# Ledger of designs, part 72: miniprotein binders against q56419

Target 1, 326 residues: q56419
Amino acid sequence: MEGRTLEEVQEEVFKRHGVLVPKKELEDLAKALEEAGLLLTEKVEARLKEEEEKLKRERPMRLAGLSYPEGEREARAFLEAFRASYPGEGEEARVLLMPHLEPSRVPEVYGAALAALEKTPPPERIYLVGVAHRPLKEKAAALPVPFQTPFGPALPDLPALQALDALLPFELFNTPLAFREEHSLELPLFFLKGRFPEARVLPLLVARRSPELGEALKVVLRDFPGLLVLAVDLSHVGPRFGDTPLTRTLAEEARRRDLGFLERLAEGEPEAALAFLGANPTRIDGVEVVASLLPLLRERKGKVLAHRLDLEAPTLSAVGAGTLVL
Short names: E, the ipSAE of ESMFold2; O, the ipSAE of OpenDDE; V2, 0.75 times the mean of E and O plus 0.25 times the DockQ between their complexes.

## First folded at step 8 (miniprotein)

Design xa1 (at its last look DockQ between E and O 0.40; V2 from the best seeds 0.00; counts 0 for: pae O 3.8 > 1.5, pTM O .607 < .8, SAP 78.614 > 70)
Fold by ESMFold2, look of step 8:
Structure xa1 (fold): chain B 326 residues (1-326), chain A 120 residues (1-120)
Amino acid sequence: as target 1 above (326 residues)
Amino acid sequence: SAELLAEILEYLLEIIEDLLEEIIYLADEGKFDDAIELADMFIKLLEFLIKILRELVENPETKELAKEIEELAEEILKLVERVKELLKQGRTEEAIKEIEEILEKIKEILEEVKKIAELA
């Protein structure tokens, strides 16, 4: 600093204090992060391949102890408590729409589904159609393995699944990993298996609307009669889903959309139900499933048994759930 | 450069959370060599983070927050070294407990990193 004025020294100190982090250290960290990301990807991919192989044999319970009890005795009591949450009577269903929302959030809606099942002759098989929450390789998929439940394994209807696969323009058994954590099948299946312990299951997921699925299912149902279950939720509104905080106006709109959708389905008018939603501003979850299954819903009249728009106060959001018999 | 630092720190913490969850999985499956490999990478990342935080304590605008994050990162480094030693000894339940403690501390760092990003 020999020869520098005080002002020059003060200016140099100011420049040093304005520097946050040397560029070299940031570049070194960025390179290390890239290396860590590649290593992590390798380990995760190996894990996912291993999980995929396990899913070729069975689909284990993921929500036991979280959403429903693990033990059969406790699970039976849980099922009966849900039935008691809906004091009404059901009606026989050839098609049942029920939620896949966490059961404790909408107990009377699941109770209404149980009431409908009480009036429904035990089917040989259940066509369980959920909503894919993970990407599928195709518009729809199935997993032809036992799904474990507290009431024993829900066995796949392999002949019906193979018949369905043969009628589709894509391989039906295309994305096993999408089933690993898929609650839209596991939660309804708990209730369905509890009421129909001998029924086989066709566990189906829809990611994107597939008219081919509906046409193929119509053919398969002729040879393999059973109960068709649409395991879908309704409106999703609020900040958790990309909206502003839930207001009375938004909640009222969501209820109107949910009920209008269900009522048009109950009149046997699934195209009108879809048209009523337009761009689907409240994000009704069931749209892609209904759009896929039009041939099975047309001219089939029924009744809305229950509906609830369930409030998530901490997130200022809400999700709708309903029970419809056709 | 403050925006670049915040972006890098946010990505670092995402990678760390993913690394720790995978270490738990691998340890629970008895795949200790793979878990230790990830733990070594985590230690490397923490050492780079600590070096950067030492530079930040010389900046008056970030000094106090950087010091708090540095102290927490050094505590986490000690816990990860302990986890690595437990994994080498096959003491899986103890290793997983320590990893769960590390995950809670990572949530604290994420909150403080958000404050640094908002300060810029």
Scores: ipSAE 0.301, ipTM 0.766, lowest interface PAE 2.3, mean pLDDT 86
Fold by OpenDDE base, look of step 8:
Structure xa1 (fold): chain B 326 residues (1-326), chain A 120 residues (1-120)
Amino acid sequence: as target 1 above (326 residues)
Amino acid sequence: SAELLAEILEYLLEIIEDLLEEIIYLADEGKFDDAIELADMFIKLLEFLIKILRELVENPETKELAKEIEELAEEILKLVERVKELLKQGRTEEAIKEIEEILEKIKEILEEVKKIAELA
């Protein structure tokens, strides 16, 4: 219909199908479509506006009862089971890289994160840096509101968030709707809040590499010390991500990239980690986050605690997940 | 042209799918009046679809497919009326389940429309 008159449409239908649709019916249909489209748009816009206004007060759970239990008792049992899935001991973390993948897919990787958190003194605040799977207005964003969890609300550190905003060349408090369903914050926050109930949180999203963010955070961390958490996944390979079905060769390449990335980070060489990936052909999710946080990752030595490439059998695709402490 | 009709039907079906998704969302949020309003628009669009399809049934080449689509569309209309009644009663879970069934029937219509487009 775009660019054609109703008469042209009628004539074309008649020529090809031998059916003469009355012009009046086409007019009525066009009007009905317009009315329905306008009404839908108005309802969606009104909904989004209402949700944005709610996000000024709190970020509700979206994955409770799906990815993790809603009830506190059940949520604690969930944490214990995940911790039990990792047979090793953790190390004290100043920086924790952990996944944001569906927890049930990589339980031992989350278990390794919990093991690290057991050896970590309770921080005053947690800088939780996730991946924006939705567009942001700026390279990075923050949402300065309580995030709901089964363990109670994760409260924002407003003074530290304000200090960060003041050092950035862009408005940090942008795109609140991007946080609404962002699992890269919600999933790791479940584990973090469960372990450190009194810690305040700085929920940050990175859409594009922001060197400014890393430099600003380096300054803020001096006055506002805390645990830095990178909530990132690793390789994304297979049909869901534009590849052929998972093969041994593709899986080996994904693992090679994941481990080579994590090992270079563990050596305190984040630039070497990025350089190792090149064009990132296996689509490591955390690249933009790491690229933004280079000043905080340099010269920090650590250890890879866990890694898994998890197969999603229905799609013959796989996602890499890892846990690293620095 | 079957292509143009298919394009019109595809466009109509896309709007219908979007409307149904929004109806589900509004129902889940307890916004039943808004959900019913969109359902009324959905019914109106389906009535137009049926009307167009009735004209197509006159074509021997598409008659069988057009009849199948018409039957599916009539079933959808009945389901939508039931959804409206369930929403009025606050029976949200049941309403959502029936909307999911409607979505599946719409997908069936889309597949039949594609067949019509291929035959022309």
Scores: ipSAE 0.031, ipTM 0.363, lowest interface PAE 3.8, mean pLDDT 84
ESMFold2 (binder alone), look of step 8: mean pLDDT 79; pTM 0.722

Design xa3 (at its last look DockQ between E and O 0.06; V2 from the best seeds 0.00; counts 0 for: oily stretch 39-57 1.64, pae O 9.0 > 1.5, pTM E .796 < .8, SAP 76.412 > 70, placed apart)
Fold by ESMFold2, look of step 8:
Structure xa3 (fold): chain B 326 residues (1-326), chain A 120 residues (1-120)
Amino acid sequence: as target 1 above (326 residues)
Amino acid sequence: SAEFLAEILEYLLRIIEDLLREIIELAEKGKYDDAIELADMFIKLLEFLIKILKLLVKNPETKELAKEIEELAEEILKLVERVKELLKQGRTEEAIKEIEEILEKIKEILEEVKKIAELA
């Protein structure tokens, strides 16, 4: 009721509806709303403080039973079903681009990632780079704690994370709460940990392009070799994302943008891939990650294994997902 | 004006939605006493909504819509008391499923509130 007096509210209700709400009832309502707001704020702040303290020790599963099975046996069967959704063979990856979209929506795209992992020697560590869906204090962040999975904890590679932090012009460990609900790490990690149960992980988020991150990672990868994973989605089109309803023309444009982006990355030309998108009219999700990691993508040739523009019929919208090996 | 009424009722219902979502978060973390405290606040706010709706039922022009919203609000009160009992028993998943049902009913109330605001 900011900007309004209780008397003004009472008069407006009477004028419009012909009913005089007693001033005491309006005063009681205003007090109750203020009390509710204060109580809600106190509970949210206390919960976030507790969650931040817990995140200093580990990151628990948030999507078990929702996006993937809780139990290890069921989780392994789940992986095999996804691999079977992609009939092709993979190729060895030094860099893997894979989605973070709900797995059941693009099973063959995740299957293609699993096929690539089958051809990839087990790495000592995985550099998992996702997209921050909550603000970070800096352009990028990491959380140096175990991430729980149905296959056991994915342990952090602390020496590699410390080396990375030392090379950056900002504190890398800067926004623990941004990892609390971050599916762009949790969903790909399920597949990666299932395939490479002994690999340590560098769980990284990008909010805004950071050339410094790519340069630092190039140095760190020399001393701490591993698999680089870009956990990104592609086009986001339709009313859920601020467009007109999805049409055949818009869907075809999204497919062309997705595939053109992926093919240029596959040719070792990440700057050309970014230039191809221009103003990014279909909102490809991976742009800030690719822009950050240019030194690791240049001159590295590979292959697009899968792509799908997944239709969300209820929202008349679509999201693109792909699998690229470099 | 309809602008003021709609703003007040929408603000109240948005606070109610925020309370319900935080109750879910607290219940999932085992903070049942805190969740119940928020549920009591939710009941208090919903009782104020019902008082206002009873006054609007006296107005022939808004009577039918206000009555429909009042009936939904009374159903929600019964569901919240059940949620509190489930929380006291530590039956978290059952409580959350009931809260999700309540959230759907809140969406219905919000849609009906918009109709009252449009009776200009």
Scores: ipSAE 0.358, ipTM 0.798, lowest interface PAE 2.2, mean pLDDT 88
Fold by OpenDDE base, look of step 8:
Structure xa3 (fold): chain B 326 residues (1-326), chain A 120 residues (1-120)
Amino acid sequence: as target 1 above (326 residues)
Amino acid sequence: SAEFLAEILEYLLRIIEDLLREIIELAEKGKYDDAIELADMFIKLLEFLIKILKLLVKNPETKELAKEIEELAEEILKLVERVKELLKQGRTEEAIKEIEEILEKIKEILEEVKKIAELA
């Protein structure tokens, strides 16, 4: 189908097979495939190519008006409401673990992150490490472009990104399309940009554990100091993730694993945190991120500020979220 | 020619495989409405595949293989309706397991389509 008109395809089918596929059925199929983004029509390829070319310049908002307000005034009110949902005080963070779950599900956990950010001096740069929910070409990737937010663009730290790339055994700037819809960066970035409007950002995704990334970042952080943010969720349990409907026993096990993971991180023992999870039967999302950042998490003591296991009632499933400062 | 119809079938089957993988990814993300929408698209593609197979059934040389593939395709249609119901209920792992079964049946269809191409 590459480069052939529907008419040429119809004619070729007719010539070769004596079957006239109605043009309308071919058009309806092509349109359905095109609407699905499955037909690599010249148009879908052109659109993907255009989107990839756009991602060379900027990453647009995808969740504005859905997960958070698009307008700056409304976005500020949103931040204040989330901060108000957490009644505690924060602590200064050098490392912040926060969720990337839909904010409305765990407002107090995001509120705890905001409370920590209130006690944190404005960083020059933020290393934002998310989870790749799409395949990457390499174990990790970065997108060295501005990320749009209601508070203006989050600008990349190009010198620090280049320094990181130079220390990695693989090309850091890979799989730009994986960033297009990646909420693990967009959602935490909303809160981070709202609190630190002048900070540069290093948007990083981890698909698979990369010890090389942690070692490289440890070197880069010496010359390019900044706030490290792990944007990760915790347990994923229930039918949506392959379990039976949420029971008291399943919820208790998810909470036990989430809190046991976070507390060991708070003690500065990230290897013990990973070992505690074993085969990770409750599917803690942040495992590959933590495994990649071990050199940066060792010997850092901190505090768990918030945790929630949030029930999604329609699916009888639950997702864990937490906020940790180190 | 049965050969060209087989090439079209192979192409459609590849699209269908990619679509099934995307449904799994959406289901894992809990985007059930989006996954169901893709499942509806899968049904349309499979219905089109069956239309092509009906043409191959008219050819005496490919009739038996095309009938076997048509039977597999009808089984897949039932499985996909079950997948949609499981997705509506948020039963993701069960849905994924059924999709994996569909993927195995698609592989079987691909092998049968290759035989059609060889007979032509």
Scores: ipSAE 0.012, ipTM 0.214, lowest interface PAE 9.0, mean pLDDT 85
ESMFold2 (binder alone), look of step 8: mean pLDDT 81; pTM 0.768

Design xa4 (at its last look DockQ between E and O 0.68; V2 from the best seeds 0.00; counts 0 for: pae E 3.7 > 1.5, pTM O .666 < .8, SAP 74.136 > 70, end hemmed in, 0% free)
Fold by ESMFold2, look of step 8:
Structure xa4 (fold): chain B 326 residues (1-326), chain A 120 residues (1-120)
Amino acid sequence: as target 1 above (326 residues)
Amino acid sequence: SAELLAELLEYLLEIIEDLLEEIIDLAEKGKFDEAIELADAFIKLLEMLIKILKELVKNPETKELAKEIEELAEEILKLVERVKELLKQGRTEEAIKEIEEILEKIKEILEEVKKIAELA
């Protein structure tokens, strides 16, 4: 009712329709709405508190049976099918950029990531850096608990996470609920855990660029070496994302921006990659992660293994995904 | 006005949809008493809606549309009482199936509410 009184609503209905809805009935409705809203809020808050307490112990699978199979045997076959979708060879990665888009939409891009992992010695730990899709209390967050996968739990590297937290000027572990449904960690983790079953994980989210995170990670990586994974998508274009209708011209621009960004990263020039995007008119998803991690990306040369700008036919929109090794 | 009534009805129906979704979640978790609490709140809202719609039937411009919405609301009320009984018996899958049917009827009401806004 946006600040209108019941009397104002009653008068307006009478003026236009010549019928009066009794004030008592409007008052009863308003009271019932208020009571229902308070009860709903109470139940939702209790549910979220319960979920938050569970997330302090473990992070359950949310996409099993939806994006990947729940059973281990089926999940392993699924993972191998994705590798087969990419006919090329990978390269050893010390840094891997891979997508978090629904895997069935870009199978060869995930396949390229698997090809890179095939050439990569098993790391002791994986720094998995995704994009927060729900608000964080700080610029970045972590959740230091096992993440369930069809291949068993991905165990946290608690010493490395604690060292990272100690170096940051903000609390790293204070937004557990942001991880509840965060696919930017869960989808890449399926592939990473399938290939590196003994690696521990640092599950990290970035909401806003944090130079402090990159500097802290550079220090932590010296004592706790491992694989750095940027789990990011690229351009987001079309009506679902606030653009005019998707055209061939817009799609070509998105592809050029995706590839130009990746190629500059591959040359070890992350600042140039960010500058190339300017105001980021195609909404490349990875900019806040890259901007946070500059010290880890500078002067590290590599190769773009795959890219796709994938069409969402129902929304006449598109999302870009790529695989880059450094 | 019809626009004000459509706005109020849309807001009410959004709350009802949220209530139904939470009832499903609580039922899936076996929290039947809490699900019934929300079902009672839904019944109360629906009873108030029906009273409003009975007054709107008196307007010749909206009479047929308001009557159609009233009939859907009366049907939904009976279904929610059935959901309450299924929840009391712990028949979770059957209760959820009925709630999904109610959600489809809510979509029908939302379409009829849009027609009221167009007539204005």
Scores: ipSAE 0.172, ipTM 0.704, lowest interface PAE 3.7, mean pLDDT 87
Fold by OpenDDE base, look of step 8:
Structure xa4 (fold): chain B 326 residues (1-326), chain A 120 residues (1-120)
Amino acid sequence: as target 1 above (326 residues)
Amino acid sequence: SAELLAELLEYLLEIIEDLLEEIIDLAEKGKFDEAIELADAFIKLLEMLIKILKELVKNPETKELAKEIEELAEEILKLVERVKELLKQGRTEEAIKEIEEILEKIKEILEEVKKIAELA
């Protein structure tokens, strides 16, 4: 109705349909629309403001009761079941690449991460680097607040976060609302907090490759040693992601790219891993994270513990997930 | 014209969809009072839509389609009242399911409105 009068609407309806809608009913409708629109806008704005203010204090769970249990007892049983889904033994990790996909889709991949964490001495702090699925103001961001988990809050390492911020050419503490629903941090953090209840966390998001982040983190890690965790998924293929339905050929290409990426990372050749992907036609989501962390991944040798390309049957789409230790 | 009516109805339906999505989000957050307030706004809009549709039923060419839309709108009103009751009881999951059903019925209304627009 932008730019048309109620009289024009009435006349046009009458001309086409032979029905004269009473002007009063159109006026009442216009008023009701205006009132509802204003109310909606006010409620949304008030909510966003409230949530932003809450994010200054803590990041609440969003996926408790959905992706993992809310209760601590049930959450511990969940961890044990996921660990049991991986029949192998882990290796000590200095760097852990693990998924952030819905846990129920790739239980053995999360199980492999837990197996690695069993062989890892409890770190003082965890650098948890996720993928920003929402826009960030800067290339990367951090949220320096407690993250809620069924095992209690994951507390931030404020000194290490401040040291990182001081070395970056941009404000690290940007876009707090991007963390509100970011599952790339929440899902891995469940497993990490469950295994290392006393570790402090640096929750980091990468939206775009930031070489500056990797160089800054390399310096910070000298004074603030800890476990580096890359919370990344691998290939995204099928109709949900703009492809045709999953075929053997498409699945084989996704697996080839996933494994070729992980294997090159396991050899300590992160640049070769990125080069292998090229234009990234199977949409490995972890590329910007890896590209940002090159200084920390170079010359680190490790092992691929698990990989899965998981089919989402309703959409005939698939997502790759892997666990790598370095 | 049927196009203008369709544009009006499409615009109404967009606002209705936005309202329903916000009701779901507020319900998921346990903000039941705020969700109920938006549901009341939705009811008011839908009541106005029904009044307009009743005038359209007077035309024999659109009478059947307008009646179908009216019936769908009346069903939606009942569902919204059920949603409000479920929210008052803290039955969030059930409320969300009812809202999803409302969204489906709104899509049906949109399709019927498009048919009215094509017949004109």
Scores: ipSAE 0.026, ipTM 0.438, lowest interface PAE 3.4, mean pLDDT 84
ESMFold2 (binder alone), look of step 8: mean pLDDT 80; pTM 0.744

Design z1 (at its last look DockQ between E and O 0.51; V2 from the best seeds 0.00; counts 0 for: pae E 13.4 > 1.5, pTM E .795 < .8)
Fold by ESMFold2, look of step 8:
Structure z1 (fold): chain B 326 residues (1-326), chain A 107 residues (1-107)
Amino acid sequence: as target 1 above (326 residues)
Amino acid sequence: TEEERRIEELLIEAWELLYLGLESGNPEILKEAIRLLEEALKIARELGDHEREAAVLARLAEALYELGDKEKAKELAEKALEIAKEKGIEYVIWEAIELLFELERLG
């Protein structure tokens, strides 16, 4: 682990165990480990081909019983508890930015999203744009199937998805397996489906910034009006993300970057928001989505409803989450 | 065999849950990965499959390390190493040593 040389491993084994393991034996062992990993990869690929065929029909819940309740009655109570975690009132949203971080870690941030949805007329459809955590074959992707929730299936808006696909220079329906475990869609969808049971969904993922996606969505939204949701997290800081241990200074910088980013978006200035981040030293998760959707964010003014930089005590790291209405 | 394929399927699902638990920040997902690994461990022990038993213990130790339970992680990694040394399972020996090395550095 950590890129140690075989000589360094040999030296430490000698110090700990009093036995000098020959360099050749360490090399042979490293080869055996690579071979075992390759075989496991082939078995995983066979299983994933089976799962890909299932995903052509529906996307099942993966996080029921883990991140939210499996039963409908308990799921409704769960929604109400989250709304109660944010005592304020929301604002009507044409565009909603909300997190995809584990809900129990940032309950008031999800509560603020629910408050915004209370003020938002039920849309005919929701454009749900998440962050791909597995590689896509293209810069962005969609999966045009029902997504299961405790509140029933979230049905795809097939005409709108087809219109979007027709406007892109690449096949939109390109990587079904990337959706199998994609929590950036599943977690926000739980809240959205619970509040808008009749809305259809366009489940979209961004892997790398795609100006083409934003331009195409601008056209599609004219003919297929709906709610645009950016399901993104903010800063990622600390040792889990390659930093030194979390300090007061690092946490304050992460919070400053998060809020500065959100505030510039709230002023209708998404290019300024991206420029403010520079090289993105706190690894704000939403950058590729915002960069893709510039035409939809320009000149839309709004309000930041909530923000939390949440501590991961075991890893001495933190993740930021926020709620923004435009 | 059917049981051997079951262990491998449990390992794959547990690895996916470990990844998801870390990315979402939900320790309950990490704990579910551990439950799957404990099921795999039971099957491996019932079969007398020392190679898979040691491999599952090493994965379980890594999961507990990610949860921050360093003492339990060390205990399981040492157990994995002991079994692998007794049975001559070389690739598990080195994987367990690497994890113990990481745990000692942090510990």
Scores: ipSAE 0.000, ipTM 0.350, lowest interface PAE 13.4, mean pLDDT 84
Fold by OpenDDE base, look of step 8:
Structure z1 (fold): chain B 326 residues (1-326), chain A 107 residues (1-107)
Amino acid sequence: as target 1 above (326 residues)
Amino acid sequence: TEEERRIEELLIEAWELLYLGLESGNPEILKEAIRLLEEALKIARELGDHEREAAVLARLAEALYELGDKEKAKELAEKALEIAKEKGIEYVIWEAIELLFELERLG
């Protein structure tokens, strides 16, 4: 609830769940959640504090053995299998848009990303911009520590991160706990580290559109050149996201929005891509990231390499994923 | 107690896995979360901790819903709601009601 009015929450609940919760009940819920958040026992607080202190040194793997193999040998075989799932050839990327969805759901989309990376000269550094699925204290954040992978640690580019922080009107190094579980960084990073073992990384999260981030990054990229990666998913439709079960019509609308978004980005028209989505009724995940990075996406032409709308059969819901090279 | 320590550890891990499973869409993560929550539920009942029992039931219901077991999800959400109403656990009441509304709307 931080930064939202009770009215905004009420509207969001109504939009998502079709339930108008009375303001008083929202107040009671907020209080109960605050009290339940206070039921974060002294132990949970102590544990969170301990985890925060650990995150000052490194970000451990969280999805190893679940979403990808923990062992390096098996991880390499995993990469090869994903690359094999995409029958095409890639193109050199200066900007790569790729998914952060569970890899097994959209293997060919990750395969397309790997194909692009094969045609990309090894960058000195990777600006990895993910989506914050947890609240941040600021619009964006970074974690300036090594991220563990099966291929060894992805080391931060501290000079570039410091240069970025110096240009932002807010503290970049905020909300370290948001990075602990954030799969929007961990999953793409697996593929990136596997392909570019020597590249340094700038792990960035965006919670809300930050034009300042794009302007700052544009300056930083002059002195600290590197590959820009947008780790974003596309449409989220169906019951899990407040819609009816997936129909042909809903799927066609999701695909239309996904492809229309990606195509406009491929044409170097990111503002047109955002305008095309309007109120974003199919809930494209990457909107806030793209809105933050407009200065870096303008006039860059590229190609859509892959797209999939993946059905989650148990919930009759679907998530869009795409790979775009600029 | 050792049981209290164990249930806290289980819940922290289970909630993390539940979150990751819901966000990533990996059903194997959700299954692991369910396994941990079931163990936590057992301990909560052994301890007579109705608050944690209700909370765990609500989370189990959520995980089962995401795995497509709507019938079992509804059963557990109703049970969570019953316990939460009896014991005055407001946050669980809301979680259970929210899930039940989703189940009714989309079932």
Scores: ipSAE 0.034, ipTM 0.518, lowest interface PAE 3.3, mean pLDDT 87
ESMFold2 (binder alone), look of step 8: mean pLDDT 80; pTM 0.779

